# VH-VL binders against SAC3 family protein C (SAC3C): the designs that were tried, part 2

Target 1, 177 residues: SAC3 family protein C (SAC3C), of Arabidopsis thaliana (Mouse-ear cress) (q67xv2r213to389)
Amino acid sequence: NMEQLAKTLTSLYNIYDANRKPDYIYENEAEFRSLYVLLHLNPSSGVMGEPLSLWFRKLTFALVKSKEICFVRNLLRLYRMGNYKNFLSRTASEATYLQYCISEHHIREMRLVAVQYINNVCYKLQPYPLLRLSQNLKMKELDVESLCHECGLETCTDPDGFTVLPVKQSTFRSPED

## First folded at step 25 (VH-VL)

Design a2 (from w4 with heavy chain Y100S)
Fold by OpenDDE, fold request of step 26:
Structure a2 (fold): chain C 177 residues (1-177), chain A 119 residues (1-119), chain B 107 residues (1-107)
Amino acid sequence: as target 1 above (177 residues)
Amino acid sequence: QVQLVESGGGLVQPGGSLRLSCAASGFTFSRYAMNWVRQAPGKGLEWVSSISWSGGETYYADSVKGRFTISRDNSKNTLYLQMNSLRAEDTAVYYCARVSWDNYGFDYWGQGTLVTVSS
Amino acid sequence: DIELTQPPSVSVAPGQTARISCSGDNIGKSYVYWYQQKPGQAPVLVIYEDSDRPSGIPERFSGSNSGNTATLTISGTQAEDEADYYCQSYDSSDSLVFGGGTKLTVL
């Protein structure tokens, strides 16, 4: 589970620190350290640990400047701002396999935020093609349809045979609520 | 090709009424939401009103709420804006604009019709 | 209604990069659209959903949206790019909002 992973990562960090060379980053170290940030993106996730602000202060300059740490720092900012658009885009395009796996629940959360925004704010005038929504959510169209249904939203087929999300619906409910 | 042509603008006294029309062609009008956007002389763009594809939903800027009514006749491919209780500050070029089907941007605009409210 | 704030004017030399900002509270959570308007003409959509370009819009036009600021960027600005630019967004109050507009002057 995620808590066990956090403890394991902490042990790894201690091993790296015990053998620290000045201005040196060990193989995979930056990625492993980035996983700590991802595990703690949501302070309410139940994964225990020190505040990220304190955690970042303990990193070497080389680690802070690594692409992996820069990446997850950016994701952290996006997550905190609720910027689902860039969060979903960057995780889809730049996350490593492990980063993505650890971020899956965050990705789902952001997708739900996106669907809510689309339904409640934007799409009040005309149906919206699920194909376009799939591009924004970085999902397959069929998966988008399933997600919409999970959120209590209905879909329909337009005259051209494409699946669309009807105008603003009042039935939206987050599956996480 | 997509075309939007506004008409009905002109000079009207304060408190008067005017009805604008927007004739649409080159696309399935009934499929698209439509908007009215106005621009006072030398000023910026101001959203006035929106209507859903079916006409079932209408939205208005606070500045025109209760005075303006947006409507559409899909059988005639025409968008309307009934303007009542006109004020001097309603003086502007009024554009009709189509909402893009897939991104909700205003992808096509008419050339506008000038409404002048003056005593 | 929410308010979108743009600088009244931006000036750039030909070939330089122009950046027009559009500021609003949590605008990064919304989609921003950009329109170009030349004198005596109707507005033209140049950016939709923050960063996508309609067909026919030059690649030198790009957009971004993060935090409280959306930005329209025109790289290699040309004389023909001189125009007024407006940002636009939707809000949860069932209203549509335009920025005040920015006059881009190519020196």
Scores: ipSAE 0.345, ipTM 0.774, lowest interface PAE 1.6, mean pLDDT 92
Fold by OpenDDE, look of step 25:
Structure a2 (fold): chain C 177 residues (1-177), chain A 119 residues (1-119), chain B 107 residues (1-107)
Amino acid sequence: as target 1 above (177 residues)
Amino acid sequence: QVQLVESGGGLVQPGGSLRLSCAASGFTFSRYAMNWVRQAPGKGLEWVSSISWSGGETYYADSVKGRFTISRDNSKNTLYLQMNSLRAEDTAVYYCARVSWDNYGFDYWGQGTLVTVSS
Amino acid sequence: DIELTQPPSVSVAPGQTARISCSGDNIGKSYVYWYQQKPGQAPVLVIYEDSDRPSGIPERFSGSNSGNTATLTISGTQAEDEADYYCQSYDSSDSLVFGGGTKLTVL
């Protein structure tokens, strides 16, 4: 229920603004505000609000330079660039628990992008180890296998017992479709 | 230790034929896709051909299609490039290169063998 | 087919940052690889999958791929980094492609 969360965060946002003290940042305010950015990473998400560019312009300098806001700004850039590798890596390594939870949808999106990317472009000469893919997707190998299957891709086991993604498969489909 | 050693290069007249070999060792050859990449004197790298791990799929640059044939003998750990109807512009050092199992980069290259096409 | 365009040469002073671009239509839809080649030697993979470094490659080497341009960045460039650098990609067609190469000169 992202819509309800967005509304709640907006309410909190207004409370913080109403109680703003000069040159003061409330405890956890940066993290709180970072959640707003994460909710609005995808402009097509349907979450109403002002453009992020305008939103950022309203932040105090202290908030803008906070590690939390810097982090989500970086994620936003990565997301817009389609840089799934770095997006997934940074989210996995640097996101707070709540940031990660709110980002789960975006993480899934980027994982799907990754699978599509690798399947459609990269795999034409040899199978791709799921272990390697798991490293890029920041998933367990078994979960990667499941994801691949959800995408209509087949996997197989090589003679050494490792699971691999065969060369380009035309059966790929986004689970969101 | 992974090694790739090219051989078969030499001087050949235009229209002639030459067969290059790449002997692989230090890894399970049959598991890896292989490539031929050439470099004309003083020029850049040019992809020539690729062959899948199983040998079931081959790919060629437009410049060599119909003239060159890539093949492999996994039992001999050897990659081949049969070059027919050679042209002066085919003059180059020819490298064999392995596709990384993990990331598809060309992680190992041979020392190259020189092919000179000249009348 | 994707055509990869590199500047023919880049010059940098020791300790400075060198940036080599590799431009191509839809390059962002494919992984980019970077190779270093020194005179008389075979190429060496220095960056794979846009931004990852093989073991043994110095940390000063990094890569990025954004839009229609991939970039190899060498921070704190050393004299030993003087070489030719080639970008390479796999496209959706049945071909592979290398860039034209960039000669990096360390002044």
Scores: ipSAE 0.443, ipTM 0.791, lowest interface PAE 1.2, mean pLDDT 91
Fold by OpenDDE, last read:
Structure a2 (fold): chain C 177 residues (1-177), chain A 119 residues (1-119), chain B 107 residues (1-107)
Amino acid sequence: as target 1 above (177 residues)
Amino acid sequence: QVQLVESGGGLVQPGGSLRLSCAASGFTFSRYAMNWVRQAPGKGLEWVSSISWSGGETYYADSVKGRFTISRDNSKNTLYLQMNSLRAEDTAVYYCARVSWDNYGFDYWGQGTLVTVSS
Amino acid sequence: DIELTQPPSVSVAPGQTARISCSGDNIGKSYVYWYQQKPGQAPVLVIYEDSDRPSGIPERFSGSNSGNTATLTISGTQAEDEADYYCQSYDSSDSLVFGGGTKLTVL
């Protein structure tokens, strides 16, 4: 589970620190350290650990400035701001395999936020094409349809044969509830 | 080609009424939400009202609620704005604008019709 | 109701990068649209959903939206880009909002 992974990563970090060389970053160290941030994006996740602010202060300057740590710091900001658009875009385009794997539940959270947002705000005037939503959610159209259905939203076919969300629906519910 | 043509603007006294029309062509009007946006002389854009594709949902700026009514006749490809209890501050060029099917931006605008409220 | 604030004016030299901000509480959670308006003309959509360009809009136009600020960026600004620019967004109160507009002057 995620808690066990966090403990394992902490042990790994201790090994890095115990063998620290001046102005040196071990291969893949930055990526592995970035995983800690991803595990702790949601303070309510149940994964125990020190505040990220304190965690970051313990990193060397070289690590803090690494592209991996900069990347996850940005994701953290996006997550906290609820910027699902950029979060999903950057995760899809820039995350490593391991980062993506650990972020899957956060990606789902952001996708749900996106679906809720468009239902509440965006497509209140006219149907919303699932193709466009798929581009924003970084999902296949069929998977988007499934996700919408999981959220209690209905889909229909427009006159051109494309699948759309009809206008704002009152049946939205988070599958996580 | 997509075309939106506003009409019905003119001079009206405070407290008067006016009905604007927007004739749409070049696209399936009934599929698109429509908007009215106004611009006072030398001022910025102000959203006035929106109507869903079917006309089942309407939305209004607080500044016009209770006074303006947006409607549409999809069989005539026409958008309307009934303006009652007009005020001097309602003086503006009124644009009709289409909501894009794909992105919800106002992708097509008319050239506007001028409404002048003055005693 | 969301309020969108824009600087009243921005000036750039030809070929330089122009940046027009649009500030609003949690605007980054909403989609922002940008419109260009030249004197005596109707507005033209130049950016939709924060960062995408409609067909026919030059690639030098780009947009971003994060936190409390959306930004329209015009790289390699041309004389023809001189115009008023408006940001626009939706809110959860079933309202649409425009920014106050920014006059872009190309020196």
Scores: ipSAE 0.316, ipTM 0.762, lowest interface PAE 1.8, mean pLDDT 91
Fold by OpenDDE, last read:
Structure a2 (fold): chain C 177 residues (1-177), chain A 119 residues (1-119), chain B 107 residues (1-107)
Amino acid sequence: as target 1 above (177 residues)
Amino acid sequence: QVQLVESGGGLVQPGGSLRLSCAASGFTFSRYAMNWVRQAPGKGLEWVSSISWSGGETYYADSVKGRFTISRDNSKNTLYLQMNSLRAEDTAVYYCARVSWDNYGFDYWGQGTLVTVSS
Amino acid sequence: DIELTQPPSVSVAPGQTARISCSGDNIGKSYVYWYQQKPGQAPVLVIYEDSDRPSGIPERFSGSNSGNTATLTISGTQAEDEADYYCQSYDSSDSLVFGGGTKLTVL
């Protein structure tokens, strides 16, 4: 589970720090440290640990400047800002396999935020193509349809045979609520 | 080709009424939401009103709410804007604009029709 | 209602990069659209959903949106790009909002 993973990562970091060489980053160290950040993106996740602000202060300059740490720091900002667009785009295009796996529940959260926003705020005037929505959510069209249904939204077929999300529906509900 | 042509603009006294029309062609009008956007002389764009594809949903700027009514006749491929209780500040070029089917941007605009409210 | 603020004017030399900002509270959470308007003409959509270009719009036009600011960028600005530019977004209050517009002058 995520709690056990966090403990394991902490143990690894202690090993790295006990054998730290000046201005040296061990193989896979930056990625492993990035995973720790991803585990703690949501302070309400239940994963124990010190505040990330304190955690980052303990990193060496070389680690802070690594592409892995820069990447997850950016994701952290996007997550805190509720920027689902860039969060979904960046995770889809730049995350390593492990980073993506650890981020899956965060990705789902952002997709739900996106669907809510699209249904309630943006697209209220005409049906919205699920194909376009799939591009924005970075997922397959069929999966988008399933996600919409999970959120209590209906889909239909337009005259051209494409699946669309009808205009603003009052039945929206987050499956995580 | 997609074409939007506004008409009905003109000179009207304060407190008067005017009805604008927007004739659409070159696309399936009934599938697209439509908008009215106005531009006062030398000023920027101001959203006035929107209507859903079916006409079931309408939205208005606070500045025109209660005075303007947007409607559409899909059988005639025509968008309307009924303007009542006109004010001097309503003086503007009024554009009709189509909402893109794919991205919800205003992808096609008419040439506009001038409405002048003056005593 | 959300308010979108644009600089009233931006000047750029031919071939240089023009950047037009559109600021609004948490605008990064919304999709921003950009329109180009030349004198005596109707507006033309140049960017939709923050950063995508409609067919026929030159590649030198690009857009971004993050935090409280959306930006229209015109790289290698041409004389023909001189125009007024408007940002537009949707409001949770069931309103559409345009920015005040920016006059781009190509020197």
Scores: ipSAE 0.524, ipTM 0.845, lowest interface PAE 1.2, mean pLDDT 93

Design a2 (from w4 with heavy chain Y100S)
Fold by ESMFold2, fold request of step 26:
Structure a2 (fold): chain C 177 residues (1-177), chain A 119 residues (1-119), chain B 107 residues (1-107)
Amino acid sequence: as target 1 above (177 residues)
Amino acid sequence: QVQLVESGGGLVQPGGSLRLSCAASGFTFSRYAMNWVRQAPGKGLEWVSSISWSGGETYYADSVKGRFTISRDNSKNTLYLQMNSLRAEDTAVYYCARVSWDNYGFDYWGQGTLVTVSS
Amino acid sequence: DIELTQPPSVSVAPGQTARISCSGDNIGKSYVYWYQQKPGQAPVLVIYEDSDRPSGIPERFSGSNSGNTATLTISGTQAEDEADYYCQSYDSSDSLVFGGGTKLTVL
């Protein structure tokens, strides 16, 4: 449960702060603090806690410079922009196991955003290659095809035998609805 | 390796007709949407017409609708533009352009063929 | 149906940054493509899908697109960048539209 996880993390942070040594980061502290940002990527999710703008101000200088905090700050920017390509690419290459597990809902959300965007804006006269979508979404092509079908979209094959997505299909429906 | 070669341009009188061809080689022609884009001397690029990869759908700029017909023969790797009822404002270099499989930009253009409509 | 407006010309000194705008209603909801055309040559794709470079295009070329404006940016402009630049987008009916073109002059 994301609410319970957020409260547990806050309790952990209180313990870190109660034992604060100047310019010191406890083992794994930066990673555990980064999870708070990932839980709060979507402000409309209703996960309770301190707003991120205020939360970032309370970090020590050493934590602000940490690899883990810099990473999630970048993910937050990408999420706010809707930049699904870089969000998924950075998560696939840089996320720790815990960061990835916390992000699974947001990863799926960004993949659905991508499918909807491609169907809405790409050129109808030439279908979109699933291989390209597979690369951009960091999914196996078979899983991408399944995702498209889950969204109510049909796929077909091109003259070279590649699976492609005809775009501008009116049958699109988000599975989250 | 990808090549697009336009032909069929020339001098024609107003009200006349021309048929442009674009010979494609070095790629699987039938997987690509194709476009005609023209450029009047000293002027900018103007989209003329599009045709789907299979040839089943076509689109035209308002300035040429009803007068021009885009077609393709995928067995001959050739794109066509039939131009009827030509007007002086149709004078331009006509390019055929391929829609990129990867990104939908026009990644390859022919050298262009000049169509001059004048008395 | 979207109309794309570009400034007719932009001048920059060598080494400076050039910015060429492409304005259209809600252009940020569509992908924008940029083409470079040198005199007597066919156009060359330099930016696709708002901000991505094809292989072989120098890293000094970049692009952005949001709201009603797309922008082509050339950092560290070189004399060889002197050309006409066109933005292009697909409208909601899958017709194509080009901007009027911008002549970039490198002093």
Scores: ipSAE 0.422, ipTM 0.732, lowest interface PAE 2.4, mean pLDDT 89
Fold by ESMFold2, last read:
Structure a2 (fold): chain C 177 residues (1-177), chain A 119 residues (1-119), chain B 107 residues (1-107)
Amino acid sequence: as target 1 above (177 residues)
Amino acid sequence: QVQLVESGGGLVQPGGSLRLSCAASGFTFSRYAMNWVRQAPGKGLEWVSSISWSGGETYYADSVKGRFTISRDNSKNTLYLQMNSLRAEDTAVYYCARVSWDNYGFDYWGQGTLVTVSS
Amino acid sequence: DIELTQPPSVSVAPGQTARISCSGDNIGKSYVYWYQQKPGQAPVLVIYEDSDRPSGIPERFSGSNSGNTATLTISGTQAEDEADYYCQSYDSSDSLVFGGGTKLTVL
C-alpha cells in the first residue's frame, strides 16, 4: 500500500530529523529519503504529503549531494519532460532494488508514453524496428510486441525477418491497467 | 559499401520528360524508405518526393504533384523518378537519399544528377 | 504544415562557437535533423533527433530544439566546418521540410 508506505517513510524522516547531526547521513538514509520523491513523481497519484518543492528545501546539504537524491531529482526532471529513453535507461542502470520496485508504475507509464510517441511522431513510410523499442524500453522483444498489441497496434515482419511497428496507426489506445 | 548512384539527368525543353534512376548497393534496399531531394543551382535543398519501403505509399511536394511519379523496383535495387511536363523551375541537381533504419535522418545520399530545363 | 527559417549566413572566427538557428512554429514538438554540405558535394547528416550525433561526427557538433527554435552549435569551430547547413523536419502531413540553408564562414 503506497499511502501506508508514504506515512511510514514520513515517520522515519521525523526520527532522522529529531536526531540530526550536521553533515552526517545515517546508513541508508539517502535511499529511504529518495523513495519519497519516487512515490510523488505524479502529483495526481493520490499519495498525500507536502509538495516536492518544499520537501527538497528541507534536505541537508549532505543529502542534497548524495547520489541517491541526485538520482531521483534527475528522474523527476526526466519524468516531467516525458523523456522516456533517459528515464528508463537511468532507472535500469542506477536504481536500487527498492527504488525500482517503487518505480514500477512509472516505468510502465514511460513505456506507454514511448509507444504513443513513436506511433505519433515516427516516419509512416518506414516502420519502426521492435529491436530499437526493446533496447530503449528495456524490455524483451516479445514483451514489447505484446505491449504494442495492448495499445491496439499491429506489428509485421520486414524483408530481413525483423519484427517492426508500422506507425501512424489510428487504432492506438491507452490500455487499462 | 553503401552507395546510391543517380543517373538519367540532362537537358530537356519545357514540357518535356525525363526519367531519373538511383541504383542502390551495399544494403537491403527493400527495408528502406527513399526520397528525392533537389537543389537548384546556387539554392537550397528542396524535398521532392518520398516512397515507402515496399513501394505501396508515395508522397509529393505540391510543386511537383501531378507531374512527377516516384517508383521503385526492389528486385533491382533501383529507385525512379518519372518527371513529366517539366518547367524551367525544375532545373536542379536531383539527389536520392536513404532514410536511416534506426534514426530516420537521411544517412546516405547519391552524388546527384543534373536536370536542366531550358528552351 | 511547418516552414523552417534559417539565417542566410553566419560568420565566426576559428576556435569560436558558431550557432545556426532554425525557426518554425512549434518546431520543438518535432524532431529536427541537420545536414552539412560542402560545395559540389552531397549533404552529410551531422545531427539527428535534435541533439544526437551519427558515428564519425566530431563532438564539437551539438544541437538543441525547444519552443519555436532549433539550434545547431559548433564549438571550437575549425576551417573544415565552413559549409552550408540545413535543418530538416517531418511535418504533420508526413511530408518533409528543409530550411533555406545557412552559409557558415570561418574567417
Scores: ipSAE 0.418, ipTM 0.733, lowest interface PAE 2.3, mean pLDDT 89
Fold by OpenDDE, last read:
Structure a2 (fold): chain C 177 residues (1-177), chain A 119 residues (1-119), chain B 107 residues (1-107)
Amino acid sequence: as target 1 above (177 residues)
Amino acid sequence: QVQLVESGGGLVQPGGSLRLSCAASGFTFSRYAMNWVRQAPGKGLEWVSSISWSGGETYYADSVKGRFTISRDNSKNTLYLQMNSLRAEDTAVYYCARVSWDNYGFDYWGQGTLVTVSS
Amino acid sequence: DIELTQPPSVSVAPGQTARISCSGDNIGKSYVYWYQQKPGQAPVLVIYEDSDRPSGIPERFSGSNSGNTATLTISGTQAEDEADYYCQSYDSSDSLVFGGGTKLTVL
């Protein structure tokens, strides 16, 4: 589980610290440390650990400036600001395989936020194409349809045969609530 | 290819009425939500009203609610704005603007029609 | 009702980067659109959904939106970029809202 993974990662970077060389970053170290950050993006997730602000202060300058740590620091900011679009876009385009896997729960959370936003704001005037939504959510159209249905939304087919969200739906519910 | 052409603007006295039209061409009008946006001389853009693709939903700025009515005739590819109880502060260039199908921005605008409310 | 606040004017030298802010409470949770308007012309959409460019808009135009501020950035600003710029968003009260507009002057 995620708690066990967090403990494992903690043990791992303790090994790195115990064998620290001046101005040296071990292979894959930055990525592994980034995974710890991703596990702690949501303080309400139940994953135990020290505050990330304190965690970051313990990193060497070289690690802080690594692309992996810069990446997850950016994701953390995006997450806290509720910038779901950039969070989803950057995770899809820049995350390593492991980073993406660890971020799946957060990605789902941001996708739900996006769907809620679209439902509340973006298709009151005209149907919203699932194809466009899929581009924003960074997922396949069929999966988007499933996600929308899971959120209590319905879909229909437009005159051109494309799947859309009809306007003025009031049945949205977050599966995480 | 996409064109929006406003008409119906002119000079009217306070308390008077005016009906604006926006003729659309170059796209399937019935599939797009439409908007009216106005701009007073030397001032910024102000949203006035929106209408859904089917005409089933209408929205108004508080400044015009109860006085203006947005409507559309999809068979004629025309958007309308009925303006009643006009005030001096309604003086502006009125634009019709299309809501993009894929991104919901106002991707096409007409050149506007001037409405002047003056005694 | 949400209000969008823009600086009345921004000045930039040719080739430099212009940044126009659009501030509003929790604007980062909404999509922001940007329009360019030159004298005597209708507005033109230059940025949609915070950061995407319509076809025909130069790559020097970019947008961002987070927290309480959306920003339109024009890198390598050119003389033809001199115009009024408006941000626009949607609020939860079924209203659309425009910012007050920013006059960009290229020195």
Scores: ipSAE 0.314, ipTM 0.757, lowest interface PAE 1.7, mean pLDDT 92
Fold by OpenDDE, fold request of step 26:
Structure a2 (fold): chain C 177 residues (1-177), chain A 119 residues (1-119), chain B 107 residues (1-107)
Amino acid sequence: as target 1 above (177 residues)
Amino acid sequence: QVQLVESGGGLVQPGGSLRLSCAASGFTFSRYAMNWVRQAPGKGLEWVSSISWSGGETYYADSVKGRFTISRDNSKNTLYLQMNSLRAEDTAVYYCARVSWDNYGFDYWGQGTLVTVSS
Amino acid sequence: DIELTQPPSVSVAPGQTARISCSGDNIGKSYVYWYQQKPGQAPVLVIYEDSDRPSGIPERFSGSNSGNTATLTISGTQAEDEADYYCQSYDSSDSLVFGGGTKLTVL
């Protein structure tokens, strides 16, 4: 589970620190350290650890400037800002396999936020093609349809034979509520 | 080929009423949400009202709520705006604008019709 | 109920980059649209959903939206780009909202 992973990563980081060489980053170290940030992206996740602000201060300059740490710092900012659009876009395009796997829960959270905004705020006037929604959510169209249904939303077929999300539906509910 | 043509504007006294029309052509009108947007002389754009593709959903700016009514007749390819209890601040060029099916922006606008509310 | 704030005017020399901001609380959570309006003409959509361009809009037009600010960027600004620019978005109160507009002058 995620708590066990967090403990394992902490042990791994201690090994790196115990064998630290000046201005040296071990292979995969930056990526492994980035996973800690992703595990603690949501403070209410239950994963124990020190505040990320303190955690970051303990990193070497070389690690802080690594592309992996810079990437997850940006994701952290996007997550805290509720910028689901850029969060979903960047995780889809820039995350490594491990980063993406660790981020799946957060990606789902952002997708749910996105569906809520699209249904309740943005697209209230006419049906929205699921194909376009899939592009925004960075999902396959069929998976988007399933997600919409999980949120209590209905889908239908437009005159051209494409699946669409009908206008604002009052039945929306987050499956995590 | 898409065309929107507003009509019905003119001079009216405060407290009076006008009914604007927007004739649509060159596309399947019944598939598109429509909007009214107005622009006072020398001022910016102000959203007035929106209506869904089917007419089942309508939305209004607080400044016109209770006084204006948006409607549509898909069989006539026409959008309407019934304006009651007109005020001086309602003076503006009124545009009808289509919501793009693909990107949800206002992709086509009419040339507008001028409404002047003055005693 | 959100309010979109734009600078009243922006000036650039030909070939320079123009940036027009549109500020609003949590505007990054919604989609922003940009419209160009030249004197005596109806508005024209130039950016939709924060950063995408409709067909026919030059590539020098780009958009971004993050945090509390959306930005329309015109790189290599041309004389024909002189116009009023309006941002537009949606809010949770079932309203649409336009910014106050920005007059772009090409010197």
Scores: ipSAE 0.464, ipTM 0.823, lowest interface PAE 1.3, mean pLDDT 93

